# Ledger of designs, part 126: VH-VL binders against Cytochrome c oxidase assembly factor 8 (COA8)

Target 1, 167 residues: Cytochrome c oxidase assembly factor 8 (COA8), of Homo sapiens (Human) (q96il0)
Amino acid sequence: APERGAERRDTAPSGVSRFCPPRKSCHDWIGPPDKYSNLRPVHFYIPENESPLEQKLRKLRQETQEWNQQFWANQNLTFSKEKEEFIHSRLKTKGLGLRTESGQKATLNAEEMADFYKEFLSKNFQKHMYYNRDWYKRNFAITFFMGKVALERIWNKLKQKQKKRSN

## First folded at step 13 (VH-VL)

Design oc47 (from ob11 with heavy chain P108E; framework fv_pabinafusp)
Fold by ESMFold2-Fast, scan of step 13:
Structure oc47 (fold): chain C 167 residues (1-167), chain A 124 residues (1-124), chain B 112 residues (1-112)
Amino acid sequence: as target 1 above (167 residues)
Amino acid sequence: EVQLVQSGAEVKKPGESLKISCKGSGYRFTEYWIGWVRQMPGKGLEWMGDIYPDDSDTTYSEKFKVQVTISADKSISTAYLQWSSLKASDTAMYYCARQGWHYDESGEFGFDYWGQGTLVTVSS
Amino acid sequence: DIVMTQTPLSLSVTPGQPASISCRSSQSLLHSDEKTYLHWYLQKPGQSPQLLIYKVSNRFSGVPDRFSGSGSGTDFTLKISRVEAEDVGVYYCSQSEHFPYTFGQGTKVEIK
């Protein structure tokens, strides 16, 4: 049976691949790339002595990771779907089938695909702009709380050493 | 889960050197003092000293200061107790233990987790 | 060094009956932070010591509520409301207020 412990395994919501860090781990664990977002999820170690401030930082990082995973999983799926639709539509217009005589997927030339990429980027410009804005806002908040946690850890160390030196 | 695992039993002759280990797992090793406690056969507990692994700061009981050296290697979450020259009177069970603390407490609250012990036998 | 004196040194208890162990320190264990650094440990036969009560009266994680600690200054008591077979072993009081940290001589609790 697995050892009783304070090490928690947080799941990545939003349909990303689940994984678990090793038992007895006392560090954050980085997993394999998610199938849909292609981003590596981080599972955070939860110490038995986690302060409210540390918990707030961890939850901010977890929520930001979930938001980031969800954004890119959706964006990648949308890109793939629209790319496939574009290719099929253009091949139909030319009177061509979806597969070549050799059985591989029929493709468009670079000039034709450039039209798709220009349209896609133009259509998604505002979406990516808002993503970047929120990404920076989230990372600013995380950095701020990381600083607060670092100061709290320094004070905890000082308190322990001061008590030992008192007598 | 918080765990301290100590090295195995040792049988030595007087005058020999010895170094025993205590490996911590399941917690942030550098954030807790690790103490060493001696228990002579059929006797009670004696605190020998402790170490803060983050900077290897040590505190010793005066009785043990010249007899032993306490050290730690934070890269492998391990604390050590060593003798340069063993005596028959060093025959005892040696425990390592973590000194507990909590963010909302003032000061430490005793040795909250203990290793399984290392029996050291020094033949006369 | 601070001397920790336990009474009694040994105690035979009928299962289900209460037990009480006293501990006296040669100096006050009260710190300037208004906390008293007196702790109780249990060593079961063939096992490592385990923390029962810290800072006089606080039960450590997983310790049954039949165990309670009380006291102040130099006089402390550990009480077991209903002794069970799993409670056999040697009980130690300890102080971490003064260097070196010291332990009482131990109280052996056994079942009749």
Scores: ipSAE 0.549, ipTM 0.798, lowest interface PAE 1.8, mean pLDDT 87

Design oc48 (from ob11 with heavy chain P108D; framework fv_pabinafusp)
Fold by ESMFold2-Fast, scan of step 13:
Structure oc48 (fold): chain C 167 residues (1-167), chain A 124 residues (1-124), chain B 112 residues (1-112)
Amino acid sequence: as target 1 above (167 residues)
Amino acid sequence: EVQLVQSGAEVKKPGESLKISCKGSGYRFTEYWIGWVRQMPGKGLEWMGDIYPDDSDTTYSEKFKVQVTISADKSISTAYLQWSSLKASDTAMYYCARQGWHYDESGDFGFDYWGQGTLVTVSS
Amino acid sequence: DIVMTQTPLSLSVTPGQPASISCRSSQSLLHSDEKTYLHWYLQKPGQSPQLLIYKVSNRFSGVPDRFSGSGSGTDFTLKISRVEAEDVGVYYCSQSEHFPYTFGQGTKVEIK
């Protein structure tokens, strides 16, 4: 029996929300941006006649998506937390309160925020380099299996046509 | 989940042209032959021909080769059966059906999923 | 063209009793891949045909185990071990070995 993502209704541990693709979709469906990662999740279509090779490719793509969503959800959370801490510490150093007289959150100007961005990028340089390396490895693997699946589909087409040409 | 949905019933006069449709959903449309089967009122089933939507390769029963044209538009997962000039003898129920196959077996499974049918009535 | 001959043409069965339908082809349906391309369809009143058995003896998805197919070469049988009210309809054997694909004339199964 074909599997579909309808079996899951809960939120992933990474904070990724579940979404429902259009019913009876015959191809992959792309959802709205995730609240935490800002990436659009893909719900993979499971064909009725899915071969083991196609299943391997689909699972590899699903696992890669989950890894990617998890990475960016965590990175965005870390960025927001450290940004808020930076603003808080700089306002304290200037002798300013955390809120304006109108009760709004106090902010720093663009030049002051530039210090935070420089520090954040420098601190996370190695992390992003490792992410890019792993992302390339995953995409090379996916491309390799996409090629194998394409060849399998061509062969299946030829087998069906050969049967018909055999009278 | 696999479904074939056909266009609605038609009432036509002899000499008129007609094109009926069969839309596939729930599977990869381009990877399966779509066949057309005629059933005259109170009679059995007759295979008319089929099409492979990926490249529009067609096979016709000799009896139907000159009477009808089978085509497909893979961008909208739809197959078509058309007549240039209808005859009263074309009055029948027309079914589209998917010819089944599976990656781990040789050959076809016959027609595994069928449309609901399109009734074509040709009378003066 | 390959002629598919079904017997009987009509069958009245008491619920719970077995039924048997025979199909004979004018030529062998055995392919070089050692598979035999003989299939059975059921058309219930007012409905489209549905696949019951493919390649002689394989039940299609969702088909109850009371349906079974057997045979080889040119002689085939569909058996229903215990006929139920929902089994009423016209049964067709069909071949997809030779062009054009052909169907038997049909066997009407009714409840007595």
Scores: ipSAE 0.508, ipTM 0.783, lowest interface PAE 1.9, mean pLDDT 86

Design oc5 (from ob11 with heavy chain Q99W; framework fv_pabinafusp)
Fold by ESMFold2-Fast, scan of step 13:
Structure oc5 (fold): chain C 167 residues (1-167), chain A 124 residues (1-124), chain B 112 residues (1-112)
Amino acid sequence: as target 1 above (167 residues)
Amino acid sequence: EVQLVQSGAEVKKPGESLKISCKGSGYRFTEYWIGWVRQMPGKGLEWMGDIYPDDSDTTYSEKFKVQVTISADKSISTAYLQWSSLKASDTAMYYCARWGWHYDESGPFGFDYWGQGTLVTVSS
Amino acid sequence: DIVMTQTPLSLSVTPGQPASISCRSSQSLLHSDEKTYLHWYLQKPGQSPQLLIYKVSNRFSGVPDRFSGSGSGTDFTLKISRVEAEDVGVYYCSQSEHFPYTFGQGTKVEIK
């Protein structure tokens, strides 16, 4: 059973509740967006009769989610930090304060910000390449185990039905 | 949490039709047989039949095969027991129960979870 | 049809004392998988039956270890080492080896 008592349990993809008691649901539930990664965590339902193979798949999916959350939390933090440093540096070079005459935060125009985005992507190219490689490897493994779980379930159903005719 | 919730008590006249329900929750409904068991007032338990919801495959006790129809709607995780024409002798408590199995066991075992029962009273 | 015969049909037990219920089947309940398909259910007053022991000797989830099952072939026994107030009710043995599945007539356990 989901142990978190936060605000989200058994929500539809549109963000609307499923109108069923969460503890009677046999479905995964989606949490609020993570503060740092901005990704919604999935809390996986543990079946009453979970096999070792199903457990391995669930843990692989959980580990992949944690890895993905950590990557994007770090990436978003780095982006925000470097963006602010870039803006500060450019304003300083122009001899401008960090605030306008009205006390508002000073900003750069779209052309100057485009320079930052280009440099950031260039600098992080290899990091994103390694992320994509690992993402593909993880999704391949998950798909493989999903196939194995599906075959195991079909076989278990067959075994249960065969017993009903044994005399 | 595995639960089987049955429809409420019924009071009927002889000759009337009736369909009672059993809704499963907290588990994969299509992976387990659902059985129906009758208990006449003050008497023991009688197995009536079972249904496998994934393909609606049924098995019946010969005693009940012509008296009742067992069906299921897997889209709403519900099994049904139906009479076309009730008799006073159908007065009883009717239970649905899940046929248990476990991945590390050789074959299935007994009825592991039971509904609360539906009391059917047939009188003129 | 397989006939399941329980003895005794009724027994009164002082709390903390042991109880024993016998069940005999008209044919062997041993399957080719070397498992015996004999189960025990308890129906407490006003409640649905509940699974107590499956396949002769396996306690179902949450069943106290004071309950034990034994037997083979056609002769089976359910033992309660120390009967408690919550153990009152009707006990049924059942077989699922042969169609149709059948139940014993029941044994009523009461507290003195």
Scores: ipSAE 0.352, ipTM 0.693, lowest interface PAE 3.2, mean pLDDT 85

Design oc51 (from ob11 with heavy chain D57E; framework fv_pabinafusp)
Fold by ESMFold2-Fast, scan of step 13:
Structure oc51 (fold): chain C 167 residues (1-167), chain A 124 residues (1-124), chain B 112 residues (1-112)
Amino acid sequence: as target 1 above (167 residues)
Amino acid sequence: EVQLVQSGAEVKKPGESLKISCKGSGYRFTEYWIGWVRQMPGKGLEWMGDIYPDDSETTYSEKFKVQVTISADKSISTAYLQWSSLKASDTAMYYCARQGWHYDESGPFGFDYWGQGTLVTVSS
Amino acid sequence: DIVMTQTPLSLSVTPGQPASISCRSSQSLLHSDEKTYLHWYLQKPGQSPQLLIYKVSNRFSGVPDRFSGSGSGTDFTLKISRVEAEDVGVYYCSQSEHFPYTFGQGTKVEIK
C-alpha cells in the first residue's frame, strides 16, 4: 500500500475547502466560506517581482489566515458537538424521544437553549479573550509591514522613472 | 502567468484611423512600462515608444512621435497604439512588450514579455 | 541615434557546434549606475521576440545555460556553446541606455 493513500484516508475533517481563483488573476481572491470555519479564505497574489519585504508581509498574512481558520473550525466543531450532547441529555431527562411524530429532530425551546449558550460562552471566555488579544497583535504587525511595503513601492516607481528620464 | 494579448489583424486604406490594443494579465499592470515595437515585413525591430500605465507618462522615438499616439486605460489593464491617418508605409507587425524591472534594480532592463503581435496592412 | 551593428548578418551552423554573434554600439552603453544596458533577443520563425540576455551577461528566466553574453563599453558578444534545432531564428542586440532605444539589424541563425 502506498503511504500517500493511507495519508489521504486519514485526513482531518476540519481542513480548508478547496477553491479555484480566476485564471491569470493579479489580485487577492476571496473564496466561498469554508465548511468548518465559515470564514472566506483569501488566495494571495504572488508578484513575479516580489521583494523580501513583500514576501514577509504575505507570509505573515497567510500564517494569520491559517491560524484564524483553525481556531474557528475547532470552535464550531466543539460548539456543534456539545450542543447535540446537551439537547440529547435534556430530552432524555424529560423522557422524550429524539424525533417528533413527524420524524423531525426534537428541539428544546429558546429558554432551555439559553442555558446551553450561557454555559458554552462562560466555559470558553478565556479562550476567546486570548484569541482576541492574538488577533490584535497579528493585525498590528500586518499593518506595520503594509506601511513598509507601501513606501517601498513608491521608491520603486521613482527609480523606474529616474532611469528613463536620465537618458 | 504574465501575458500580453493584442487585438487582431487589421486591413485598412490610406487616410483611415486605427487604434490597436494590448491587454496585460497576470501581473500588476500599473507597475511596468509598456513599449511598442514595429517590425516591417522582412525587416528588423524598431522601438516606437513606451507608456507607464499608472500615470500615462510616455516616451517616444523622434521618428514616431508625430505618426502615432500611445495611451493606456489602467482600469482594464490595456495599452493602445493609435494612428490618426494611416499610410502604406505603416504596413508592419506591431508588438507590445513589457519592460522588466526588479526591486534591486535602478530601473527597467529590457522587454521581458511580448504580445503575439498585430499585423496591420495598409493598401489602396 | 545610437547605431547597433551586428556581425555576421547570417550564420549556418552544424548541430552541436558553437556560434558567436558580435554587436557594436556607436557610443558607450555604460550608465552612471555602473550597469551596461545591452540586451539580446531571439525571434524564432513566426513568433514574437523573446528576451535571452539582459544587461550584457544576465540570462533571463528559462533561458538555457548554453547561451552566454559578454562585453563592455561598445563591443559585445553572444555565444551559444552548442547550437540546437530550437535555436534557429533571428538574434537582435538592443540598447536601452540612450533614447531612442535601438536594435541591431539582426543575425539569422540556421541549421545546415
Scores: ipSAE 0.503, ipTM 0.775, lowest interface PAE 1.9, mean pLDDT 86

Design oc52 (from ob11 with heavy chain T58Y; framework fv_pabinafusp)
Fold by ESMFold2-Fast, scan of step 13:
Structure oc52 (fold): chain C 167 residues (1-167), chain A 124 residues (1-124), chain B 112 residues (1-112)
Amino acid sequence: as target 1 above (167 residues)
Amino acid sequence: EVQLVQSGAEVKKPGESLKISCKGSGYRFTEYWIGWVRQMPGKGLEWMGDIYPDDSDYTYSEKFKVQVTISADKSISTAYLQWSSLKASDTAMYYCARQGWHYDESGPFGFDYWGQGTLVTVSS
Amino acid sequence: DIVMTQTPLSLSVTPGQPASISCRSSQSLLHSDEKTYLHWYLQKPGQSPQLLIYKVSNRFSGVPDRFSGSGSGTDFTLKISRVEAEDVGVYYCSQSEHFPYTFGQGTKVEIK
């Protein structure tokens, strides 16, 4: 006899993790942090009685999550690569190897790394500003639709009770 | 996937109390009425009453409102049917069922998903 | 209480042949929303009831198109165009327009 179903995971082409929520879940499920973006993905529960308005909200939230995951996966990858290149370059300039005699990865002190962080932030300033602008726009849209869905749910509850009480 | 899972069969004596359960999964439990339906051995179906789990609003069939209590605990997605004092005439199969509802409907349209049933036998 | 009367009480059908079950309510089941709250259920031997048709003519999810419902007011019909072995069981009509909700006495469908 087969054992109970286990979680299944898959890595999407964009580098974001895919995951499956526990079977029979009726709530949104939060997964482990993505390897590349460090953000926890949300798997949205899709009710069988999902209204068009609820679907619009869910898809907006899913699209926003994918956009956000993609942005930070790319930023973290770029940051990591440039950081390693900077460290390698500085160690070479100082005549030092990439590993200590103990076999540990050689590092720069905080004062030396400050130059890299300043340069990286400056270089990416415009990109981050556009990200923040779009993030706010997306969240305002999500909040607006959340309000609409909340009102729709109140109306739906009233409809169910009114029909039942009218008998 | 929508499922309603009921508690197991019960064998009781007249005068005893009993509480049976119906646990919903795979849907938003608080948004649907849960009903209870009795089927006496070899007989048809009788609606007993319904409960709306979000606020425990309820409706009983006049025949059953003094015989049983219907309740729900939305924190564990479970509805209950309870007797304070069982009679031999309570011997029956008891089904819980969700009342189907859709966003473009004016209200519930019948029992769309049913539990497997709980057989209650009351004998001396 | 609304009385739901089914005819016939039992029906023996050769596989592949059609079957028809009638249901009559003691009062109109038409609501002010212009919908009629009559539903059909099937209870297979040893199983829970299952919804076949809701509000007269709407097939529930997964129900084969060989099942159809029709009617208005107080007279309703469930038709099975070609009865299959898995269709054996007791069919119930039910109303949810008036409290208490009521069911018909059931129609037993068997294979000859």
Scores: ipSAE 0.513, ipTM 0.773, lowest interface PAE 1.9, mean pLDDT 86

Design oc53 (from ob11 with heavy chain T59E; framework fv_pabinafusp)
Fold by ESMFold2-Fast, scan of step 13:
Structure oc53 (fold): chain C 167 residues (1-167), chain A 124 residues (1-124), chain B 112 residues (1-112)
Amino acid sequence: as target 1 above (167 residues)
Amino acid sequence: EVQLVQSGAEVKKPGESLKISCKGSGYRFTEYWIGWVRQMPGKGLEWMGDIYPDDSDTEYSEKFKVQVTISADKSISTAYLQWSSLKASDTAMYYCARQGWHYDESGPFGFDYWGQGTLVTVSS
Amino acid sequence: DIVMTQTPLSLSVTPGQPASISCRSSQSLLHSDEKTYLHWYLQKPGQSPQLLIYKVSNRFSGVPDRFSGSGSGTDFTLKISRVEAEDVGVYYCSQSEHFPYTFGQGTKVEIK
């Protein structure tokens, strides 16, 4: 069988989901989109012969994933809450009720919602700018350590083969 | 958990071909040499050869290089030991084993994990 | 080929007593990396061999402290400080310094 055990999802304190990788996996596993962030989490495989350098890379990637998921979970929640407040405020200003005659929630058209999107983006400009800067820095660090790990793996392969061939 | 699982026992006649398998799991299969060791009934251990699965690089004991072929399919994490024509003298238990290494070691350090063995009986 | 000679070939031990197995190689097992490629395996009755000691004196994962290895060059010793019932089986020394890899003929350890 390709896998054993059922997939389970838990919600972390930050709202980030947890998941269980397939049993036969000896490599990183990508899960379904998180409920809050809409990002796919990665479960990192830990080999029994993990070097300190590999551990550092893995922890950096795990920390970056948690930071990224927390940012977007909070951003999506903030967006949803402020969108709802904006709609209620505009409907109140127009003298309209919060529900249609059919009992559905009253909504604004695309042109009216453009004001909210513009305000939200403007209000969050600095926050998104700092997010992008940190994202860049984190990905640079990850790429740098991925390079170091790749060189370490090549060196380990050479050590094994050189020892085998030294008559 | 590191595990090597070998194919089941075989009963063959002289002259027949045979291919037995060793499937690795719980580790990066391509990063470890896989060796084959023969144990004749009531006798000790004999190293036959090994293979590095990443590039199928092989080493053979001179005694066995004409008798057998060692191969691997890294896409399914499986190593193989094959005979083109079996002899009665090939009757033995055959073990596969992983050659251990560690980032903190200068080279490999012996066979750290072993398969359960495949008994091959060749009789008329 | 490097010849590995074990002594004794069989050993009967009273539980709790020490046991010692010697292994001699026909050539030095010291590599230029300053490591000696001499290893000890145990094969319990009806089971696959298992690694006990690698590179002369390093205990493999899960191996009890009562097992110890020592030696240099061509002369090596495996010691069991207090033999237990679970230690019965055939002990093999092996070298991986020179190709082809070779094993000693084995030492059978049994309980009196």
Scores: ipSAE 0.547, ipTM 0.791, lowest interface PAE 1.6, mean pLDDT 86

Design oc54 (from ob11 with heavy chain T59Y; framework fv_pabinafusp)
Fold by ESMFold2-Fast, scan of step 13:
Structure oc54 (fold): chain C 167 residues (1-167), chain A 124 residues (1-124), chain B 112 residues (1-112)
Amino acid sequence: as target 1 above (167 residues)
Amino acid sequence: EVQLVQSGAEVKKPGESLKISCKGSGYRFTEYWIGWVRQMPGKGLEWMGDIYPDDSDTYYSEKFKVQVTISADKSISTAYLQWSSLKASDTAMYYCARQGWHYDESGPFGFDYWGQGTLVTVSS
Amino acid sequence: DIVMTQTPLSLSVTPGQPASISCRSSQSLLHSDEKTYLHWYLQKPGQSPQLLIYKVSNRFSGVPDRFSGSGSGTDFTLKISRVEAEDVGVYYCSQSEHFPYTFGQGTKVEIK
């Protein structure tokens, strides 16, 4: 017997996909990859007896997820745009059109694309370094609060059993 | 959201064994005691015992200690009440109930959510 | 075992009128945490019991404010300020201070 509901996906008549949360979940659930960030979103379960400390941890995790989604959505969009611009520029330099005679999108070989990847990584080096720094800071904070929540849960278990033992 | 669902009604003969179930959903099952309460036909409520699902720690009313066994399987969020040999006097409605607690309380505060009950009829 | 005694055992009330149920325990229900472990349950006809009031005077989630509990030590009272049709059923007081947990005999509340 599963402890949480199954993931549900709905597709509109136009082919636009909609993703709905599980109906009977007692745990966090993981969705499909986001169109832009290519990361799977987590929808957090909110227990009926959520403490202020648990709420703080959940909000921190939600905020970190939103920050992470926004970063990678922007990065992927920037990568795609600059890649397309690089390909167009290189094809124009060679005197080639954007499409082959067969109507297919014209491409560059792996060796030619290596120049783009080097340029992109170099150009974005500082941005990625700041991302990594902030990512570690956020995960350190999350780990710290996860530890605090774990201790609170142990204390709550003791309180639930303490009265029965004293009776 | 919080729900306890019990197994269906049972009709048994004296001497037969029986195991009834109580499945919790909508909450962290291992963090709450599950109690069993008997109600004989036309009578009031009688606490039989309870179990903490995380470690299967049990407490019984002395009256029921030798009559029944309480157990739990936390992997499927289910608690059980079992008889090795039923008697006609076991004919009753059996309820499971969650013992409530809150992070802001010093201790548990009674049975906050109840299953729908399992009617057990023991007759020859 | 702690004996819980309810009075009256049966009560017939005109809709909109108040009702009062008393509960007496054979021993004090006060715990060392300064809380009193006396609770009130309602069992509507054909239904499971439901928690109304916990620790003497605290209304459980979703319980209407027309229900109130009071008392201390060994003497407790459940009051319904205006009885409605949905309030019909058997009311039980219960203690969880001493093992085994015990319930009162029940008070049947009916509408005239």
Scores: ipSAE 0.505, ipTM 0.769, lowest interface PAE 1.9, mean pLDDT 87

Design oc55 (from ob11 with heavy chain Y103F; framework fv_pabinafusp)
Fold by ESMFold2-Fast, scan of step 13:
Structure oc55 (fold): chain C 167 residues (1-167), chain A 124 residues (1-124), chain B 112 residues (1-112)
Amino acid sequence: as target 1 above (167 residues)
Amino acid sequence: EVQLVQSGAEVKKPGESLKISCKGSGYRFTEYWIGWVRQMPGKGLEWMGDIYPDDSDTTYSEKFKVQVTISADKSISTAYLQWSSLKASDTAMYYCARQGWHFDESGPFGFDYWGQGTLVTVSS
Amino acid sequence: DIVMTQTPLSLSVTPGQPASISCRSSQSLLHSDEKTYLHWYLQKPGQSPQLLIYKVSNRFSGVPDRFSGSGSGTDFTLKISRVEAEDVGVYYCSQSEHFPYTFGQGTKVEIK
C-alpha cells in the first residue's frame, strides 16, 4: 500500500517540509532537491517594478530550469527502467529467479553491470551531446541577458540621480 | 507587499542623542530613495531629507542639514535618522517614506509608501 | 522655498456630496522632462499619510476612481466625486520639483 501523499512532499528525515519562498523575500530562493530530477529548483523573486527586459531574463531562466528538470527526471526514469529490464533479462537467461532462496532481491555483480552501463552510455551519447549543446546555448543566452539587465539597472540609477540633482 | 516598519516611540531629555530606524521589506531596498518627514504636534508635514541606500548618497533640506544625520545599512534594509543632541523643539512624529520610482520614469516622484511613524518626545 | 497654498483649510461634507480642494504653488512645477511634480496625500486620523495622486493626475495603486487630480503650472485641484466616510482626514498637496520638497498646510475634510 503506497502512501499517496509521498509524491507531493519532501521526505527529509525530520518529516514533511514546505518548498515555498518567504512571502516578503526580495531575493531568489533555492529549494531542496526535486524528488524526480534530484536537482535543486530556484524560485525567482519578481520585483514590484519588473522591466520587460528583467521579465524576459526571468522567464528564460524559469524555462531553462523547467527544461533541465524534465530532461533529468526523464533520464533518471529511463535509466532505472532499463537497468531493471537488463537485470531481469540476465537473471532469466541464467535460469535464476528474481529472488534468492532467502527471499531477497537477486542482483548482478559489478562486472556484469559494467556491460549495461557501457551500453546505456553508448546509446544515449547523441542525446547527451545535444543536451550539452542546448545547456551551453541556454546559459550563454542567460549570461547575455544578465549583462543587459545589469546595464539597464545602471542607467536607471543614473536617471534617478540626474533628476534629483537637477531639481 | 511593500512595507516600511519604524522603531518605537521615544521619550528623551534635551541634550541626549537618539537614532531611530526604518526597515523596508517586500521590494529591492537599494533601488529606492528613502525620505524622512517631520510632523510637529497638530501641524503639517516637513521634508527633512532622503538617502539612496545603494551608495548612501544623501540630500538634505537646508533647515535640517545641521540638526540630523540620515544613514542606511543596506545589508539589513534599514534607514536611520539620528540627532547628536536633542532639543525640545524636536518633539514630533517622524515618518520614513519610499520615493516612488518606475523604470519608465526619468526619476523619483512623490512618497508612495510610508512607515507607521515614530513619536519622539523631548522634555525636561 | 516653494510655498504651497491650499484652499479651503477645512471642509465639512455630507456623504455622497462632491468635494474640491485647490493647491497653488509660488513657482511653476513643470520640469524639463515635461512632467509636473505635484502630488496629493491623504492622512486619515491616527494614520500615516498615503499617496493618492502623483504628477498632477496619476492615481496611485488602489486609489478609488472617485479621486481625480488636474491642473498645470501653478494651479492644481483634487476632486472627490462622492465623498465617503473613509475619506475623512487631512489632504496635503506637495511638490518635488524644487529643493526643499514642500507640502501645503493641509485641508481637513470632515463628515457633517
Scores: ipSAE 0.512, ipTM 0.779, lowest interface PAE 1.9, mean pLDDT 86

